# VH-VL binders against tRNA threonylcarbamoyladenosine biosynthesis protein TsaE (tsaE): the designs that were tried, part 1

Scores and structures below are computed, not measured.

Target 1, 162 residues: tRNA threonylcarbamoyladenosine biosynthesis protein TsaE (tsaE), of Nostoc sp. (o52749)
Amino acid sequence: MTIDQMTIDQMTKIFLADKESTLNLGILLGETLTAGSVILLEGDLGAGKTTLVQGLGKGLSITEPIVSPTFTLINEYTEGRIPLYHLDLYRLEPQEVLSLNLEIYWEGIEIIPGIVAIEWSERMPYKPSTYINVLLTYGDEGSRQAEITPFNCTISDLIATK
Positions, changes and structure headers below are counted from each chain's first letter, unless a header gives other numbers; antibody chains are not in Kabat numbers.
ipSAE, averaged over its two directions, is called F for ESMFold2-Fast, E for ESMFold2 and O for OpenDDE. V2 adds 0.75 times the mean of E and O to 0.25 times the DockQ between the complexes of E and O.
Where letters were taken out, [cut] stands.
The coordinates of atoms that the task and the answers printed are left out; those that the model quotes come from them. Centres of patches stay.

## First folded at step 4 (VH-VL)

Design a18
Fold by ESMFold2, look of step 5:
Structure a18 (fold): chain C 162 residues (1-162), chain A 123 residues (1-123), chain B 109 residues (1-109)
Amino acid sequence: as target 1 above (162 residues)
Amino acid sequence: EVQLVESGGGVVQPGRSLRLSCAASGFTFSSYAMHWVRQAPGKGLEWVAVIWYDGSEKYYADSVKGRFTISRDNSKNTLYLQMDSLRAEDTAVYYCAKVPYYGSGSYTHFDYWGQGTLVTVSS
Amino acid sequence: SSELTQDPAVSVALGQTVRITCQGDSLRKYYASWYQQKPGQAPVLVIYGKNNRPSGIPDRFSGSSSGNTASLTITGAQAEDEADYYCSSRDSSGYHLVVFGGGTKLTVL
């Protein structure tokens, strides 16, 4: 994939030719993100959100299968470099999300910091003070585009390198 | 000064009911989740139940589920534990405890405890 | 018994360092909290999170974690540290559940 470095607080657009491209983006993020990182994943059904998280797991050296926690809400993986907390809010209304107090996963008080990946983050009625937003959209000929927008943080130079 | 004062303990026959109260002062009670923790004589601590700051969510240990009901009255700054169908195994000192941060019941460590109230279930 | 396992007793010579351990699957993802309880008294929180000490707790108390094990360390143990110590954490089987270890009686010799 081609990564263009943008000015401070600008989004980065990444062309994803196929599923392997989406997986490789996830791998790069999993290899480079630090504990306490929050990734908010947006996009329509089938846009590649779970594939990206599977890449995150691979980049973290997780060998357990990464499956969408659509019905369990939260799957927690401790096998890899740092924990992966994988959430899927597809089935929830914003009021139900509010009552979960998901901030426990990134505030670092009771839960050991790791990477928090939240699918269907559009359902959240609030956002962390620091996060990376990844919007996955459909492109031409079955391709995808990832729009990566950091908020109060920086993205890896490996991702931002042009 | 944060204070938690339990009351309502006593001696009761098996199969009977008892209601515990925990009077809170020195903090904004309605902003904090509250817990009950018990300790049988000479034994360790056992978590019993939690209620969220607004009473919207309640969770129980398996050992008391279906028999105990946690509740709160935020207008009176009081936490309650209704204990039905009491058993000898419920004999314990019952503590109320608060979490250190305002909000829902997501936190699970306790910065203030009451001095406890003894419940004895004996024939 | 509980999901968290502690040795039931440990001893330390006055002025020496002691480590009290707590093991459980939940500790791979949740920090332990540690409580001190002296006879006839309510528990007192001494450590929470990674290594956070509540106000009023002496500097000789510290916490650490590795894998599925959390430890409470008391450096320079004093007679007043003789007490029961409990670890606690979130239950690995439930989002809103709390579990305590069985407790460790610390004797200062």
Scores: ipSAE 0.453, ipTM 0.797, lowest interface PAE 2.4, mean pLDDT 87
Fold by OpenDDE, look of step 6:
Structure a18 (fold): chain C 162 residues (1-162), chain A 123 residues (1-123), chain B 109 residues (1-109)
Amino acid sequence: as target 1 above (162 residues)
Amino acid sequence: EVQLVESGGGVVQPGRSLRLSCAASGFTFSSYAMHWVRQAPGKGLEWVAVIWYDGSEKYYADSVKGRFTISRDNSKNTLYLQMDSLRAEDTAVYYCAKVPYYGSGSYTHFDYWGQGTLVTVSS
Amino acid sequence: SSELTQDPAVSVALGQTVRITCQGDSLRKYYASWYQQKPGQAPVLVIYGKNNRPSGIPDRFSGSSSGNTASLTITGAQAEDEADYYCSSRDSSGYHLVVFGGGTKLTVL
């Protein structure tokens, strides 16, 4: 997958043959997305949400292991090109999410802008004004499909011009 | 004009309790998280506790956790700090501090401070 | 809890520029806020966020961040700038918690 393939202005479906493909999609996003980007991740358990975030980390040149934040709720990685804030709302109800005050991660007032990746984003009671949504679904024989939808932005708007 | 006025300070013996109050005015008190910050004589600032706008969440510094209780009465525009099991190291000027509120968010930089109330814990 | 470190004291000549630096792991992900405190007075917010200055704060005050550091810069120091300066940020151990630096006493010569 190349940067040119990420010029998505509308909903786009991407076939992911295996775990490596999911990882590579993450890598591409990590290499191209700018600080302030929010990625909302949806999909069933095992759909590859964490794998995609691991790719993001790799694309950002994060060397420490990226693990699921299911129990910690928030993992923050700061040694990369830009910070990665990895959130998992799997165990939370929408009312509990409200108390986390997650908007501080993308408002850029007290938290340094980075990439915000939120797993189980469907549990959010409200969403940022700008984000990309990635729905991961199961395919046949271990494959996956990524449905990427930009909201109030284009992918090109979030890609660093190098 | 935003005003924060602390009260309740004084001299107390170790092991005793004291309750501080902070009277707020000039803003919609019930819409903002509130903090306590203390400063020992001749020392630096130390964060003590925070309470959510509606009292739903409370957090404390490790140094006071289990001994201090932050609370608020929004109908009275008043913030409280119940201090139990006081120690000599709790001696300080105690400030109440207001934070900005953006949308549903509560931030942690303090745009307004009271003048503080002195608590002295001494045998 | 997280730790923020500051030099205990710095000096600057009138009209010159001084930078007060704060260091800590929390500053890798959180912006610092800066407070000025004069003797017998409550602290006053002078800088927050990337480089935000509250109303009433002179434009000679500015903020910056790099790596695990945050800095308060006074460009053209005035006599009235003599004070203690404290940095603050969210705590790495819990983002709802707050931590302060040890403070820096600024003397204007």
Scores: ipSAE 0.741, ipTM 0.884, lowest interface PAE 0.6, mean pLDDT 93

Design a20
Fold by OpenDDE, look of step 7:
Structure a20 (fold): chain C 162 residues (1-162), chain A 123 residues (1-123), chain B 109 residues (1-109)
Amino acid sequence: as target 1 above (162 residues)
Amino acid sequence: EVQLVESGGGVVQPGRSLRLSCAASGFTFSDYAMHWVRQAPGKGLEWVAVIWYDGSEKYYADSVKGRFTISRDNSKNTLYLQMDSLRAEDTAVYYCAKVPYYGKGSYTHFDYWGQGTLVTVSS
Amino acid sequence: SSELTQDPAVSVALGQTVRITCQGDSLRKYYASWYQQKPGQAPVLVIYGKNNRPSGIPDRFSGSSSGNTASLTITGAQAEDEADYYCSSRDSSGYHLVVFGGGTKLTVL
């Protein structure tokens, strides 16, 4: 685990006209990402972080409703192509996050590897060596934008399928 | 300190019902799935049931399905096992067990166990 | 439900190494957890995952897996290690179900 990023790959900006667009972006991620992938989600409340994860679930063929894990902190979905681990750090301070040992979800030592999606990832005191950062921001007239930055990995496949 | 304390065990006749309780403390009970595991006298461990943190999902071993009901009251930090249509083979010490991590997870190992409560089903 | 099988009893001399093995189809996909149980006591988790020890468990306990088997190894057995040991894992018939092995009684000579 590292606090500072070792490598920053090229950022991709995606315009999201509506909620469905956000969902579709999630679907693409769910269809293309492999077990062991980590998605760090940033954005203000209502920016569409949970919607994107719902898309991930759909892309993984998860039929169970995906809900915000704000209260539960962690929701695990295992009915899809690969497991989806949905985390929300909204209620936690960085020191509290440290005690959670989040790395268990992507190290493949204790838990079966899957896709890890972490909301409010800016609260993490450390980052995995490899991950995709997704910043969701509000745009004009209710639109949104996704800024996708790969760290020590590539999202070329995602771009090709868009 | 995490504590799990089972109660409600006793001697009952076949066909009768019994309700077990597990009082939890030392952790945020409502954040964790909880399990029941039983052990017949002089025998091995047998998984019984699991309930999700919010009670939204429940799963049972085939041996108790249709007869036992797992439930919880998060406001009381208490786990329950309603046992109906009891049989002699249900005689066992019943343990409540905690999973290691919070959330809607599929953890299948248990980091904490209660001391157990004995249920004896006999004529 | 799926099954996990263990030898009913094994023995080890003080200071020697012993391996307790668990076998079952579910172990092809899932990690095993191991529990130590002494007479009149509740089970205690000693190993889980790939090779994880909970706090307070001596480092002489280790876990491994191969094929459809999982093993608990005690390197340098102590007298207090005499107990029943149970393996456990997810049930192959259902992701959320749990299955236990039959247990192995370990005697320390």
Scores: ipSAE 0.021, ipTM 0.662, lowest interface PAE 5.1, mean pLDDT 90
Fold by ESMFold2, look of step 7:
Structure a20 (fold): chain C 162 residues (1-162), chain A 123 residues (1-123), chain B 109 residues (1-109)
Amino acid sequence: as target 1 above (162 residues)
Amino acid sequence: EVQLVESGGGVVQPGRSLRLSCAASGFTFSDYAMHWVRQAPGKGLEWVAVIWYDGSEKYYADSVKGRFTISRDNSKNTLYLQMDSLRAEDTAVYYCAKVPYYGKGSYTHFDYWGQGTLVTVSS
Amino acid sequence: SSELTQDPAVSVALGQTVRITCQGDSLRKYYASWYQQKPGQAPVLVIYGKNNRPSGIPDRFSGSSSGNTASLTITGAQAEDEADYYCSSRDSSGYHLVVFGGGTKLTVL
């Protein structure tokens, strides 16, 4: 993937040949996204959502293991460049998600801004005003495709200047 | 003008029960989560419990879990704390407090506090 | 459950600047809130979030944070600032839970 693809305002499709490609996409996002960014992850079981978040952690220089918080709902990492808030909504119905008041993670009022990564975001009955949607789908011979869609922003607005 | 007025404090023996009330006025009570915070004489503040605006979620400090029950009656603009199996360590001034933002129960900074009501647990 | 640690007491000369600190692991991810309490009174919120000051709080009060430490700064201490100061934050073990620091008694000399 090229930096020009990351700076567009519209949906971008990215071919992911293997697991390492998915990890590298996450690394790029973790290295470049600013505090307050929200990534909504969609895709079937095994589509690579957790691998992408592991890439985010690596891009943030997090060395502790990153695992899906399927039972804990939320894992919070403060080791890296900015906080990583990793959520997994797999076990929840939309009404149950509503009761969690998850907007506290991106409002910037009580929680220190970081990258919010939400697996199984299709379970959410509401969404932030600004986010990046990443849909991971299967392809041929173990490949994947990532469809990256910014909402009410451009990716260039969310990328820190180096 | 926001007002929170606690009542129901008093002297009670260990192992007994007491129910605190907090009467709310000057805001739409049913829009806000509510908290209880206590302060033992000469000691610091200790958070006790929260209830969401619609009563759907309740959370407690470990020190009171299983003994205290927070509840609300939105038709009466009143918050309650039912305190069972009281211990000497529960002796404190009990404050009710509100969060500044409309919505469910996740906010944890308190813009208005009541005057407090004293609970003394003693033989 | 996590703990917030404050020094029990600090002093400041009238008109001078003082910093009250609060330390805890939860402060790496949650902003502290700060409350002023005078004898016989309920606490009053003075700072929340990054550096938000409620209406009616003098602009000599400010907040900051770095690492696991939050600070309340008073840049021209007045006699009426003499009080107990508490920090508060979310608990790391349950984000709906709240913890308070032990409090700091500020004496204005």
Scores: ipSAE 0.691, ipTM 0.860, lowest interface PAE 1.1, mean pLDDT 89

## First folded at step 7 (VH-VL; from a20 with heavy chain S30D E57R, light chain N51D)

Design q3
Fold by OpenDDE, look of step 7:
Structure q3 (fold): chain C 162 residues (1-162), chain A 123 residues (1-123), chain B 109 residues (1-109)
Amino acid sequence: as target 1 above (162 residues)
Amino acid sequence: EVQLVESGGGVVQPGRSLRLSCAASGFTFDDYAMHWVRQAPGKGLEWVAVIWYDGSRKYYADSVKGRFTISRDNSKNTLYLQMDSLRAEDTAVYYCAKVPYYGKGSYTHFDYWGQGTLVTVSS
Amino acid sequence: SSELTQDPAVSVALGQTVRITCQGDSLRKYYASWYQQKPGQAPVLVIYGKDNRPSGIPDRFSGSSSGNTASLTITGAQAEDEADYYCSSRDSSGYHLVVFGGGTKLTVL
């Protein structure tokens, strides 16, 4: 599905004072999101994308260390409440991403639905029909900010249990 | 109707090479990833290799890595398996298999199989 | 590489229900596919995904999953169901790798 065909809901901006704040945001998302959820992560190197996913893991009660999948491309964790699929597209061009057919992670045909977290999601040539976009940026004086934009869903619906 | 027809099997000595072919028809061949699966006599199924629809990506089982090469000629609707440095344990019926969805090369279940071609490696 | 384990043989009486189970770590994240193979024939896909039957497969075949297991259930076994059954899934050690179980020989009594 093309971006132009997606409904863009209201953006939520969250101030992140430190690394722990980023982690806590991830924890909240891990505790509230349901199987089939897709999180697309954007931000410069060091913006905290992996930290957010580590939080997701904690929220899902995953005990094994969550590491960057930059070189492995995909890390899959199954010890939590639901599976966590952590993808990193940093080293891939959009055409290469297309050939991998990553949509299998949210289609529910061969892969058991879980939470899909994709770093460097701007490299995706296609997006799922429903997802949340998280842009992590550096703010003034070393602070960080998360801009969360739901597509074909609402943030309040996603975190309504909290 | 989808059809997959393997050929090229036979009896070879250890250390020799053999190339298998799979002729495909009844579907748009260049839209689908293709796989090889083998079965030793009286034994179970063993996955061998996969090739992307455009040949851009290839993956192999550890048991054949470095010895076998999967390839395809989309202009001929044909899948190939080049088998080098053959061993006795490579003796098997070799099946070509099709994934179910076009334009998606990552699927790992197979909706159609050929009837297989027998490869026997013996001194 | 990942491993999928199956019982080598099971039996079922005509008209009764039988469940063939597959176990492996990959099944915690991947659905299994199931193949039926009769002597001298190529495998035939009978179940895939959560519980999907290809066209032409009788509705007495169904699939399920739980934990690190996947199961093929035949409700009301027929004589023609006697065959070898193989489970398969993605390999947990590689994104694009495939693994098969050892197979289960089903005898219909």
Scores: ipSAE 0.767, ipTM 0.890, lowest interface PAE 0.5, mean pLDDT 92
Fold by ESMFold2, look of step 7:
Structure q3 (fold): chain C 162 residues (1-162), chain A 123 residues (1-123), chain B 109 residues (1-109)
Amino acid sequence: as target 1 above (162 residues)
Amino acid sequence: EVQLVESGGGVVQPGRSLRLSCAASGFTFDDYAMHWVRQAPGKGLEWVAVIWYDGSRKYYADSVKGRFTISRDNSKNTLYLQMDSLRAEDTAVYYCAKVPYYGKGSYTHFDYWGQGTLVTVSS
Amino acid sequence: SSELTQDPAVSVALGQTVRITCQGDSLRKYYASWYQQKPGQAPVLVIYGKDNRPSGIPDRFSGSSSGNTASLTITGAQAEDEADYYCSSRDSSGYHLVVFGGGTKLTVL
């Protein structure tokens, strides 16, 4: 059995010295990720989740302001290379998330595939079979750390560690 | 062997009420959102309403909001449309429609349609 | 806008190729579905998603999309293809709302 034949994925830690580092990580992901990619974002308030999505939009060549859709739930952007579907589950309980049928955003049946970025993904009672989990945490001296865990995909060589 | 059979159409005067039924068979009814779509004589298709698989959410076209109520009885595999305060422009063939099952949620394309039931609203 | 616009009528010679179009802003993020309706009958789904054809639909039917436009193409049109064709999509203003185009009457000459 080779590592490509297993479902075991390897976590990658990335040091983020400042807000610009978080933005640049997002830009790299937006420039390189393919349609149908799902990014699940975790972390406390102020840990940089929305900054990462703003970078993602920049990497997709979106010039519209990108803000967390905490009130609207979903913001959809079609300006860039591929669609960006930005969700924020902060105000929802798991049962409410279940009823939304979010899988329509990545299964490619009725909704044109793009990049799905979900803030507060801890509220999800289910996950897709393929996704990227990004946990943002505070580090030493005001820095941040991104823990990127791919599930049933291989992204570690696309993301340069700093 | 999916089958959808509408009933309850007829001729009614403006301002009156009518209740349509759609009997469903050949699939697990409570896994699917169900829709009503109408077609005025000689005209195109117009979406009317949707109800979620468990009845928890309902959405309506603006033309019928406040007058029509969609409902379902999952124990009887039956979809309903209660139509109140009927107007001449509600005259149409009413279809119930099923979305496909590709998972746990609802979809907005319709793989099976009933035969339709005619509602005529005239004085 | 959540409206879908179709030409009201098109014609095709028997055996030739025809394209029926559907335009709307929602089609930038949602695929169109296509329905065929013959006189006195309920609509029949012929294309959904990117280019998916339900079982029993001839492979001369295909779908495509670009920008705000979706198209239904019939290659080698047959007499039995004469019908009304409707596009449909998810409404961009509401999560589970649906919109139909006005329909296109296809005449096979």
Scores: ipSAE 0.678, ipTM 0.830, lowest interface PAE 1.0, mean pLDDT 87

